# Designs tried in a protein design chat: VH-VL binders against a6qqv9r220to316. Part 7

Target 1, 97 residues: a6qqv9r220to316
Amino acid sequence: DCRICAFLLRKKRFGQWAKQLTVIKEDQLLCYKSSKDRQPHLRLALDVCSVIYVPKDSRHKRHELRFAQGATEVLVLALQSREQAEEWLKVIREVSK
Short names: E, the ipSAE of ESMFold2; O, the ipSAE of OpenDDE; V2, 0.75 times the mean of E and O plus 0.25 times the DockQ between their complexes.

## First folded at step 1 (VH-VL)

Design u5 (framework fv_lumrotatug)
Fold by ESMFold2-Fast, scan of step 1:
Structure u5 (fold): chain C 97 residues (1-97), chain A 121 residues (1-121), chain B 107 residues (1-107)
Amino acid sequence: as target 1 above (97 residues)
Amino acid sequence: QVQLQESGPGLVKPSETLSLTCTVSGGSISSDYIHWLRQPPGKGLEWIGVIYYSGSTDYNPSLKSRVTISKDTSKSQVSLKLSSVTAADTAVYYCARLDYGDSYYYGMDVWGQGTLVTVSS
Amino acid sequence: EIVMTQSPPTLSLSPGERVTLSCRASQSVSDNLVWYQQKPGQAPRLLISGASTRATSIPARFSGSGSGTDYTLTISSLQPEDFAVYYCQQYSEYPLTFGQGTKVEIK
């Protein structure tokens, strides 16, 4: 049913990061506080978003996927590795066609 | 079910390359992250590096210039090479698994028994 | 790198006593914290991950709590088999880092 799912870190206000169950289903990205929740607290349509991958390096502490609608950043997710980020990016590009 | 076992020479001479193998049984390494760690006698644990299911690697910056981790999926083996060893590299070396595909929690749940490597002439 | 500091370094205790072990991170690890138990001559054993989630087969007397930079492992009633060294580890970012360990030894 879902294309990909994992617990990813979501960037919150004031630079905090919270681990949330993140799911791509059809063309939507859904974030849940836990796997036990019925309703996502964030729903994002991927066909109207751009996504940029910012890899971890000496100036960046995390592997990040940054989502924007137009010029407005709407979501930042942190991944465990470059490989996980590339896997998620591939799925996002496939469902956003 | 899944078991990890380290193997390799217990004695290595200074300036040589330390080479260890981690053999995975009861499961496939193609979906797992395999970590290498070490523990000098009487000291705490130090993370060396990881190889991902994709074959990509990350290393502890303190060791990066000397460390190579690789895998042979057909043999279910992960290898660690540490070059230019000194007495400071004497430690018990562990491989440990983090289950990427089936676990939402990122603790290392399966460990090898450890293999002591002494660096001495 | 994130520095993990454990306290106290050593505890001498009798069976039946309640034990609380502390782990502090130099910056917030957002509950990306693991506790391991290690007995002499053995590999570490996973106890708690995600700061408070008990691993499979770990007795209920072990519990983890905390948030941000400050975490604790509690053993509600110490059993003879619980005398060991306990390590905390963060997985918020690489490199993975461990505390120096707390030794729980028999009095």
Scores: ipSAE 0.008, ipTM 0.584, lowest interface PAE 14.2, mean pLDDT 84

Design u6 (framework fv_lumrotatug)
Fold by ESMFold2-Fast, scan of step 1:
Structure u6 (fold): chain C 97 residues (1-97), chain A 120 residues (1-120), chain B 107 residues (1-107)
Amino acid sequence: as target 1 above (97 residues)
Amino acid sequence: QVQLQESGPGLVKPSETLSLTCTVSGFSLSDYYIHWLRQPPGKGLEWIGVIYYSGSTDYNPSLKSRVTISKDTSKSQVSLKLSSVTAADTAVYYCARSEWDYGSGYFDYWGQGTLVTVSS
Amino acid sequence: EIVMTQSPPTLSLSPGERVTLSCRASQSVSSNLVWYQQKPGQAPRLLISGASTRATSIPARFSGSGSGTDYTLTISSLQPEDFAVYYCQQYDNYPYTFGQGTKVEIK
């Protein structure tokens, strides 16, 4: 039922990061505060978003996926590795077709 | 019956790579998360990492540079590799299961554990 | 990382006594806390998840309570089979972290 699932870091308003259960199901990305929660605290329709991958390097501390609707950044997720980021990007592109 | 069973060499030399396998039965790896944990003799538990339904992984930051977890769903097996081992890696290693719907951070079934001693 | 502290390190008790074990987190874990029992030579056994939900087949004498940073495991009347080490674990944030354990031993 879910295409991909992992605990990912989500960027909060003041540059703080929080670990959240992140799931892609159908054409939606869902973030849960707890695996016990039946309702996600964030629902994002992937077909209306652009995503860019910002790799970890000397200027960037984390591997980040940044989601935007038009010019507005709506979600930033941090992943553990380039391989994990590429896996998530592949799923995102497949479900947004 | 749900079962998890760890296997691999009981003795590993310093600087080498520790390689363990967890074989599961009674459920599908497509439906559950599998975690690796360890416990040095007489000490407490340490979480190593997890592999999710999707094959994605998360690792304890203290071990991340040395750890790889992978799975082969067709063989019902999950593998742990830990590189550059030292005496501090001597522990009983466990694999354990968690469900997405009821929490990915607590473990309802565990393997019996396998002791790995790092010694020359 | 979230640091889990258990107290006391050891409890020496007789069968029939009420046991209260404490677990404290360095920050709120939002009731995402689990208790395990471990006997010598065995893997840990799930007792309670979500701070207060007993696992299947766990006797009613075991109960959990607490919220935020402070949690307790209570055994209402200690039985001979309950002598073991008890661990708490948080799953609010990774890495998942465990307390150092409380050993419940016969007096």
Scores: ipSAE 0.000, ipTM 0.574, lowest interface PAE 15.9, mean pLDDT 85

Design u7 (framework fv_lumrotatug)
Fold by ESMFold2-Fast, scan of step 1:
Structure u7 (fold): chain C 97 residues (1-97), chain A 122 residues (1-122), chain B 107 residues (1-107)
Amino acid sequence: as target 1 above (97 residues)
Amino acid sequence: QVQLQESGPGLVKPSETLSLTCTVSGGSISSYYIHWLRQPPGKGLEWIGVIYYSGSTDYNPSLKSRVTISKDTSKSQVSLKLSSVTAADTAVYYCAKDIYDYEWSGYYFDYWGQGTLVTVSS
Amino acid sequence: EIVMTQSPPTLSLSPGERVTLSCRASQSVSSNLVWYQQKPGQAPRLLISGASTRATSIPARFSGSGSGTDYTLTISSLQPEDFAVYYCQQYDSSPLTFGQGTKVEIK
């Protein structure tokens, strides 16, 4: 059982974005290449990460959640709306602390 | 299982256009990212470009002015055209499938064609 | 573009020996690094992706390590079928770039 799940865009190299099934379960964020995969492509412990929300505006084409460990950006997710971003931020804050 | 096979003339004259075809079987090119790479004899690999599942393309900046990659889904074929060739374009040419499909790309390769040698000589 | 440099260019070894191959990037590639094996007359074969993740069907004697700009491929006990050229590739930024290769040849 997961706290929240959705197909979100994950930032890749070369300015590309890849759709991945993204799940928060317990205190971990998991990204799967597809819903058929048994193993996540990415596992991220939320208690050791900071998250910044960068909303879509004239300078930014997407609503982004940027995850960092220290100074290193480890994951960027794009969401469809401000409402979705706020929903994910709420869950992240609840499970990471 | 997925297979890729390159085909085209083994000899091209300087200043002409090199034209190769990659035939894909065991899967659909409409869901795949297909890359072209080359390897001059005795040298390392060079990435030429990619055609995405959507039909969009990206090319190595060093070759961009001379390269066109296209696909024909009904024939299950991806084509490479390289214009104004010189002896420096002599190489084994490979087509290769990206590790991921659809919107998901890895930019490294799980399946390769066997390669086809193209010699540029008069 | 990111320049990939492999060393040494050639290694002459006997079966059973441990081999380590180096790959250096001109800037950090954030572990977005792949190793391929190529035998004469054949296309390259995927060995390791993400610097350390073995591809399907690749024997456990192959391992990858490293981060940032410096990466290593290790073959713990060289088998006769492992004599080949090994290439590293970065996929951190466009254009995709490869090292010049390390040839592992029989002594």
Scores: ipSAE 0.000, ipTM 0.601, lowest interface PAE 12.6, mean pLDDT 86

Design u8 (framework fv_lumrotatug)
Fold by ESMFold2-Fast, scan of step 1:
Structure u8 (fold): chain C 97 residues (1-97), chain A 118 residues (1-118), chain B 107 residues (1-107)
Amino acid sequence: as target 1 above (97 residues)
Amino acid sequence: QVQLQESGPGLVKPSETLSLTCTVSGGSISDYYIHWLRQPPGKGLEWIGVIYTSGSTDYNPSLKSRVTISKDTSKSQVSLKLSSVTAADTAVYYCARVYDEYSGFDPWGQGTLVTVSS
Amino acid sequence: EIVMTQSPPTLSLSPGERVTLSCRASQSVGSYLVWYQQKPGQAPRLLISGASTRATSIPARFSGSGSGTDYTLTISSLQPEDFAVYYCQQYEDWPLTFGQGTKVEIK
């Protein structure tokens, strides 16, 4: 029922990152505290968000997907590789239409 | 409530290693990220680095070649070592906790002044 | 790195007056902006996180606002204990950076 799922790091303020089960179902991105939880801790409608990919380089330690509603950043996720980031971007693009 | 307290020598000679300890009470350092910051007398704040719950670290690029942060969970202590010090390293040094997604540094330690002088 | 600029450097005010402090980032920091208060000889104290969320125990006279690159800290009616230096900080990008501070002093 999910389009894609993985354990991804969610950016918190001031250098904190939390590993969360991250799922895209229909047009929503959902984050769960653990795989045992029935309710997601975060729900984000992808059709009202823009997403920017910030690849890992000398300035950036992680491959990041940054989600914004208008000018406001609402979510940052870290991926393990460029390939994983491109896979997630493809799904996000498909479900956002 | 969680409290942090810095300790260590207040005087360090040029070229030596500055060594400080942050002791955490009222909470577990395994639950939080602990940062080090500094403030030269009469100047602003500078971020030094962080130690994560996993024990991994990140440092300010300007200090990365000289700085090491480590922790001892059994003693509830986080340590900062800064090598090859100069007069520019004279500052009040703080440790601070970050709690959650929307919080800043809270609490801070009281700060400890380190003077680099011959 | 993101450069944070605070203005004015110093404000000389009397108790009861409204205070408005400005913080500008060299690029957008979203809502990753924090305000601290520092009194002489003390560690900084968290006032506002997420640009507008008051920390625990912070009086209602303190409020934060702004988005993108421009942010404001307001003290609606200055109390004697509010004379201090105020710092803004961004967490949008590494390394973490602070403004140079605004000193609120007795007139």
Scores: ipSAE 0.006, ipTM 0.605, lowest interface PAE 10.1, mean pLDDT 86

Design u9 (framework fv_lumrotatug)
Fold by ESMFold2-Fast, scan of step 1:
Structure u9 (fold): chain C 97 residues (1-97), chain A 122 residues (1-122), chain B 107 residues (1-107)
Amino acid sequence: as target 1 above (97 residues)
Amino acid sequence: QVQLQESGPGLVKPSETLSLTCTVSGGSISSYYIHWLRQPPGKGLEWIGVIYYSGSTDYNPSLKSRVTISKDTSKSQVSLKLSSVTAADTAVYYCARDQYSYGDEYDAFDIWGQGTLVTVSS
Amino acid sequence: EIVMTQSPPTLSLSPGERVTLSCRASQSVSSYLVWYQQKPGQAPRLLISGASSRATSIPARFSGSGSGTDYTLTISSLQPEDFAVYYCQQYHDYPLTFGQGTKVEIK
């Protein structure tokens, strides 16, 4: 089934944040609006993206994972802790290779 | 630019396996989610299943015991197999692309094949 | 499964008329709702996704609205090429399901 899953905040247009069930299954990252939804709201192939971790600190309010396709930022997720971010990064790197 | 085209036998005998191929041109099937749908003559549309760019699949529960969707990226083809067919499986079969882009909040079938009629009869 | 119900089954209209087509879901589909147009002998054509977002090349006379369980497709001024069957589809949950269609025919 899924490699990792959690409710994460997804950055939306106009700077809003929405809580979505986020899962990594095989080589894909999937976001669902609700745990009851079967169809994902967003699908992202991890092998075509780069990911950058921006930790929470005095200048940054959230632990963010920023995904880019080339130079274009395509997805930003906020996580609850550094430990959670490191766990997700590990899985992302494993499925991307 | 991207085109989908269904092909396969137009006649299948009851109890046999229906086998169709969707050929994708102008784009890589590894970049898209490809769905199979069908429409019995004079009736509405029914979703059969999807194959993701990873090769993973999901099927309509009403058909899942009889359906297999697979792909061959070297041939740019997605295949549908439906076993143990009956007259109720007579329909125009479509393959369709589930258009998405990163950050998109809407997914829908933006490109369809022309459809291929499969008649199940003895 | 989510059941999609379209009404009316058939509309007989003249060019220039405004038409509204209804689509109701047995449970909320959270605007994960698509409209297609299908002409005889042709594959369906995507019109509207996400309940209200027009697809590329679709004329401005087509608009979608609604939320929750109730959705509407409106054609502000019916053109001769708009006579077709219109289907709604939800993608909130699997299996993906379609309405039975509304046939828009010439009077």
Scores: ipSAE 0.006, ipTM 0.604, lowest interface PAE 11.3, mean pLDDT 84

## First folded at step 2 (VH-VL; framework fv_roledumab)

Design r1a (at its last look DockQ between E and O 0.08; V2 from the best seeds 0.00; counts 0 for: pae E 2.7 > 2, placed apart)
Fold by ESMFold2, look of step 2:
Structure r1a (fold): chain C 97 residues (1-97), chain A 118 residues (1-118), chain B 107 residues (1-107)
Amino acid sequence: as target 1 above (97 residues)
Amino acid sequence: QVQLVESGGGVVQPGRSLRLSCTASGFTFSDYAMHWVRQAPAKGLEWVATISYDGSNKQYADSVKGRFTFSRDNSQDTLYLQLNSLRPEDTAVYYCARDEYWGYFDYWGQGTMVTVSS
Amino acid sequence: AIRMTQSPSSFSASTGDRVTITCRASQGISSYVAWYQQKSGKAPKFLIYAASTLQSGVPSRFSGSGSGTDFTLTINSLQSEDFATYYCQQYYDYPLTFGQGTRVEIT
C-alpha cells in the first residue's frame, strides 16, 4: 500500500549507483535491494528532511533528488526523467510538512 | 570515444569451453555495470549476463546459469565470459555492452562469433 | 520472465513514410523500455530510454511513447539510413528481455 514506488538509483558512498526499489509509504521513504526483499535497506523519515531537485543539464549527468537533515546530505536518488523527478518531489513535499 | 572490443570467439565442438574477453576504453570502466548480449545467426537479441561495477553482483539468463561465468578486472578495464559445456544453441555473436546502472545498453561492441558445431 | 512482443515482424516502407512499431509487455513495466536500431552485420545502436526519451544524437524524427504494457516507436518521415531492424527491451526486472525485432524494409 504505497503512495508511490519505482526502481530508482541510490548513490553509494564511493560515487557508484545501485538500482533499488524505492517506496514512499505514509511519511517514510524505503529502499529495497530488490522487489523480493521483505525488509528495507534504508528507512528515511521525510518529515525531518529537506529535498532539492538537481535537474540533468550540460553539467549534471543525472536528474537527482538530494535529501538533507540539517546540513548533512543523507540520501541521493537518481531518476530517469524530469517528469518522474517532479512527480516524486510532489509526493515528498505532501508528506514532509 | 567510448569503445568496447570483444575477442576470443571461434568454432568449438559441443561440450567444450571458450573464454571471451571485452576491453574497454574512453570512459571510467569501474563506474559502470556491464553486460553480455548474444544474437544467434539471423535471430533476435538475447541478454546473457550482467555484472555490477565492482563485480559483487552477477545475474545470468536461465539458459546459461551454471555454465557461464562473468567476471571483470577493473585494473585492466577488461571483462571476461567463461563459456563452459557449450551447446549448439549457444552459437551466436556475443556483444559486450555498457550500462549506466538502469539495465539498458548505451554502448555496444561489434561482437565476437561463437560457433558450436561438429 | 517478462515477455516483449513486437508487431509487426516486418514492414515495407518508402522514404518519407511514417513508420510505427509496437511493443507489448506481458505485465506492467511502467516506462522501463529502451529501443535499439540494428543494421545488417552491425551492433545495435541505442535510440530511446524511459519509453520516450531520445538518446543524445538521435534524430528528432524518432519518437517513443507508452507506459504500462503498450509502447510505440515512431519514425516520422523515414530516411534511407533508417532501413534496419528495431528492438524493444524492458529493464524493469531480471531477466532483461528483448522483443523479437521488427524489420523495416525498402519497398
Scores: ipSAE 0.426, ipTM 0.870, lowest interface PAE 2.7, mean pLDDT 91
Fold by OpenDDE, look of step 2:
Structure r1a (fold): chain C 97 residues (1-97), chain A 118 residues (1-118), chain B 107 residues (1-107)
Amino acid sequence: as target 1 above (97 residues)
Amino acid sequence: QVQLVESGGGVVQPGRSLRLSCTASGFTFSDYAMHWVRQAPAKGLEWVATISYDGSNKQYADSVKGRFTFSRDNSQDTLYLQLNSLRPEDTAVYYCARDEYWGYFDYWGQGTMVTVSS
Amino acid sequence: AIRMTQSPSSFSASTGDRVTITCRASQGISSYVAWYQQKSGKAPKFLIYAASTLQSGVPSRFSGSGSGTDFTLTINSLQSEDFATYYCQQYYDYPLTFGQGTRVEIT
């Protein structure tokens, strides 16, 4: 019952990036360290998140989706393309309604 | 196996300095942010400081800001905590801990005791 | 700073008991909560992260739940080796903060 899933880069604390299985299921975004893991490393309720797209440019090495709860950034994902970012944004908007 | 070993603790008078070390093994040290967490006698846990994997980012608890300095030598797989202007309230077991992703501590050392008393 | 209020501070239990420890955050912190076990004279041991994900090697009798502000650690059937102090910790924002701890003592 996954809406969308892919291996995406997740920004760790202090700027490191790690590739993780990222899944949107129901109204939650889930990150798994491995596809074999039964439980996610991160759970994020999307209905209380604001999400912005930051495109790759001369200042940004990656396309990013940045998730915030209130004034606090709680997750940053890197995408391979603008198209992929838009695909994820579409799903996020649909499940956040 | 992941192993963290603290050292450098001791008994000092207020105003003095100590330098704590934490030697890591069993993992790629340079890939991980690291933390110091302390515990006063018969008290709870208190986060002290965090350092990024390359040392470029450091964060300190307000209680130690301006007095403690966190550093690391990735070539030696070692953390350092310089404790200056020590106060009695700094008396605690000091643990080094490995960071996982967002700031929880998946591995801990056994700690080193720092006692500040007149 | 985000305050983590843990309850109770201590209680007595017997082997086989179902044990519940709660932690309340001063604000919404999603699921950014970890739990630790600390035995007397020892360093803390990592148990749970993401509020409900059990660390590898931790017995299945341990479980965590909660999201937002209210979190719970449960030991389904208390074993003799489980008598210890437990701490919740938030990693939603810096400074990182712990609950004050819950000491689980033998009856």
Scores: ipSAE 0.152, ipTM 0.822, lowest interface PAE 2.1, mean pLDDT 92
ESMFold2 (binder alone), look of step 2: mean pLDDT 94; pTM 0.954

Design r1b (at its last look DockQ between E and O 0.90; V2 from the best seeds 0.00; counts 0 for: pae O 4.7 > 2)
Fold by OpenDDE, look of step 2:
Structure r1b (fold): chain C 97 residues (1-97), chain A 118 residues (1-118), chain B 107 residues (1-107)
Amino acid sequence: as target 1 above (97 residues)
Amino acid sequence: QVQLVESGGGVVQPGRSLRLSCTASGFTFSSYAMHWVRQAPAKGLEWVATISYDGSDKQYADSVKGRFTFSRDNSQDTLYLQLNSLRPEDTAVYYCARDEYWGYFDYWGQGTMVTVSS
Amino acid sequence: AIRMTQSPSSFSASTGDRVTITCRASQGISSYVAWYQQKSGKAPKFLIYAASTLQSGVPSRFSGSGSGTDFTLTINSLQSEDFATYYCQQYYDYPLTFGQGTRVEIT
C-alpha cells in the first residue's frame, strides 16, 4: 500500500545529510534509518504540510523538497533529479487532498 | 581541485596487518562521507567500506567485516583503513573515494597496492 | 546483495562507432546507478549518476538511460581516448555493488 518509496537524503542538524528509506503511505511520509527497520523513526502528516521544491543551482547542491508546518520547516529531503522531485510532489499533492 | 592520495600499501604475508591512509585536499573533508574500493589484479571493482562525515556510521562489505576497520581524522583530512588478518584474496589496489550521494564515488585517489602472499 | 549484471564483458569497436553497454540489476533500484570509466593502470573516472545525469566535464557523447532494473551506457561516437573498461554501480542499498565491467577494445 506504499505510494512511493526511495532512499533519499534527509537534512540533519548542522547541514549534514543522511541517506534514509523514505516512504509515502496513505497520507504520511515515513523515514526509516534502515531498510530493515520495521518502524519509521520519523512520521510526517502530509495534509498539514506545505511542500516547496527547490531546484539544484549555484547555491543549492541538491534538488530539495522542503516541508513546513505553518512557518516552521520540519523536513528537507534531497533528490537526484527534477524528475524525481516531480514524482514525489505529485504523490504528495494527491495524498494531501 | 579535489585530491585524494592513498598510502600504506605493501607486500605482507597472510595473517599480517597493514594500515592504509588517504589524505584529502581541495574540499571540506569533514562534510563528506568517504569510501574504500578495491580492485584485485585484472579484476573488477569491489566496494570495501563507507564512513560517514563524522565517523559515527560505518558500513563494511561482508568480505572484510570483522577484519577491517575504517576510521577518519577530520582534523587531519585523513582516512584510515586498518587491514587485519589479511588473506591472499585481499590482494588489490585500494582506492579511497569521495561520496556524493551516500553511494556513488565522484572522486578517486590513485590507489595503493596491497599484496598478500606467502 | 543487489547484483549488477553487466554485458558484454568485452568487445571490439572502432572510432566513430556507437557503442552500448548494458547493466541489469537483480531488483528494482529506481535510478540509483552510476557509471565509471577506467583506463589501464589508472583509477576509475566518474561519468554518470542518477542513471542519466552526466557529470560535469564529461563529453556529451556519453549518455546513460534506464530505470528500475535495466540500464545502459551509450557512447554516441567512440573516440580514441574512450577505449577503456566501464563499470556500472548501484547505490540503492548497501552493500554497494558494481557490474563486472565491460572492456571496450580497439578493433
Scores: ipSAE 0.029, ipTM 0.762, lowest interface PAE 4.7, mean pLDDT 91
Fold by ESMFold2, look of step 2:
Structure r1b (fold): chain C 97 residues (1-97), chain A 118 residues (1-118), chain B 107 residues (1-107)
Amino acid sequence: as target 1 above (97 residues)
Amino acid sequence: QVQLVESGGGVVQPGRSLRLSCTASGFTFSSYAMHWVRQAPAKGLEWVATISYDGSDKQYADSVKGRFTFSRDNSQDTLYLQLNSLRPEDTAVYYCARDEYWGYFDYWGQGTMVTVSS
Amino acid sequence: AIRMTQSPSSFSASTGDRVTITCRASQGISSYVAWYQQKSGKAPKFLIYAASTLQSGVPSRFSGSGSGTDFTLTINSLQSEDFATYYCQQYYDYPLTFGQGTRVEIT
């Protein structure tokens, strides 16, 4: 029942990545370790975050959405393509009013 | 230059064991997930196992669960696949493959042949 | 497990031909599809990810398309080095699975 969902990469402590089921429900972003988990590993209220898109290029290995609360980066997600990143960004902006 | 080199294949009888190794070079090994993929003679590709960057998460194909054990030593840039209770259906070329976390295989080794027969 | 069904199993073609290989998933997998080329006696070579994105260094005559359940690999104007077996692979969920392969042969 999500507005959008996909397996994305979530940046972990020490710079590694983990593939997690990422969903947007209402105004919340949720990350789950697998589709079988009932409890999210992350719950983030989108109405208090700013989001920027950093596209993949010769210096950046991945398409990334970077979430901040104030000056603090709280989440980095990697997407497979510019098209996927743009679709996710559209949904995030819609639910953030 | 990314290189993956498998070793440890051979000819064994059913029920025996082998240990495969894969040595990595040309990239930061501890930053990548790694896989084993096999191919029976004149057949298609079959994913066998996955290990996370630090070895804490492992996934196995149903056909090998309980018989194969995947491990990594990040200090030696080496993967190990312990093949126990081998069956004729395990006969294949075994490839190690690199994964940038998505689940696709951007670099492959040359493969090592495992033959299980009487 | 998500089954990937390729068609055709083999395909005879001439240099300069356009070749289309189809891969169908047993459930929706968004665009989580990769394609590989394998020449006899060699390891597979990575071609495409995200259904349609070419890996660096892959010739532009290769293209991929699709989303959901139906995916295609197209080789426009076959070259002599393109005669090989091609595999699709889903990476939506475990177990990771491949199509059975499509062998592209000289007529």
Scores: ipSAE 0.534, ipTM 0.892, lowest interface PAE 2.0, mean pLDDT 92
ESMFold2 (binder alone), look of step 2: mean pLDDT 94; pTM 0.953

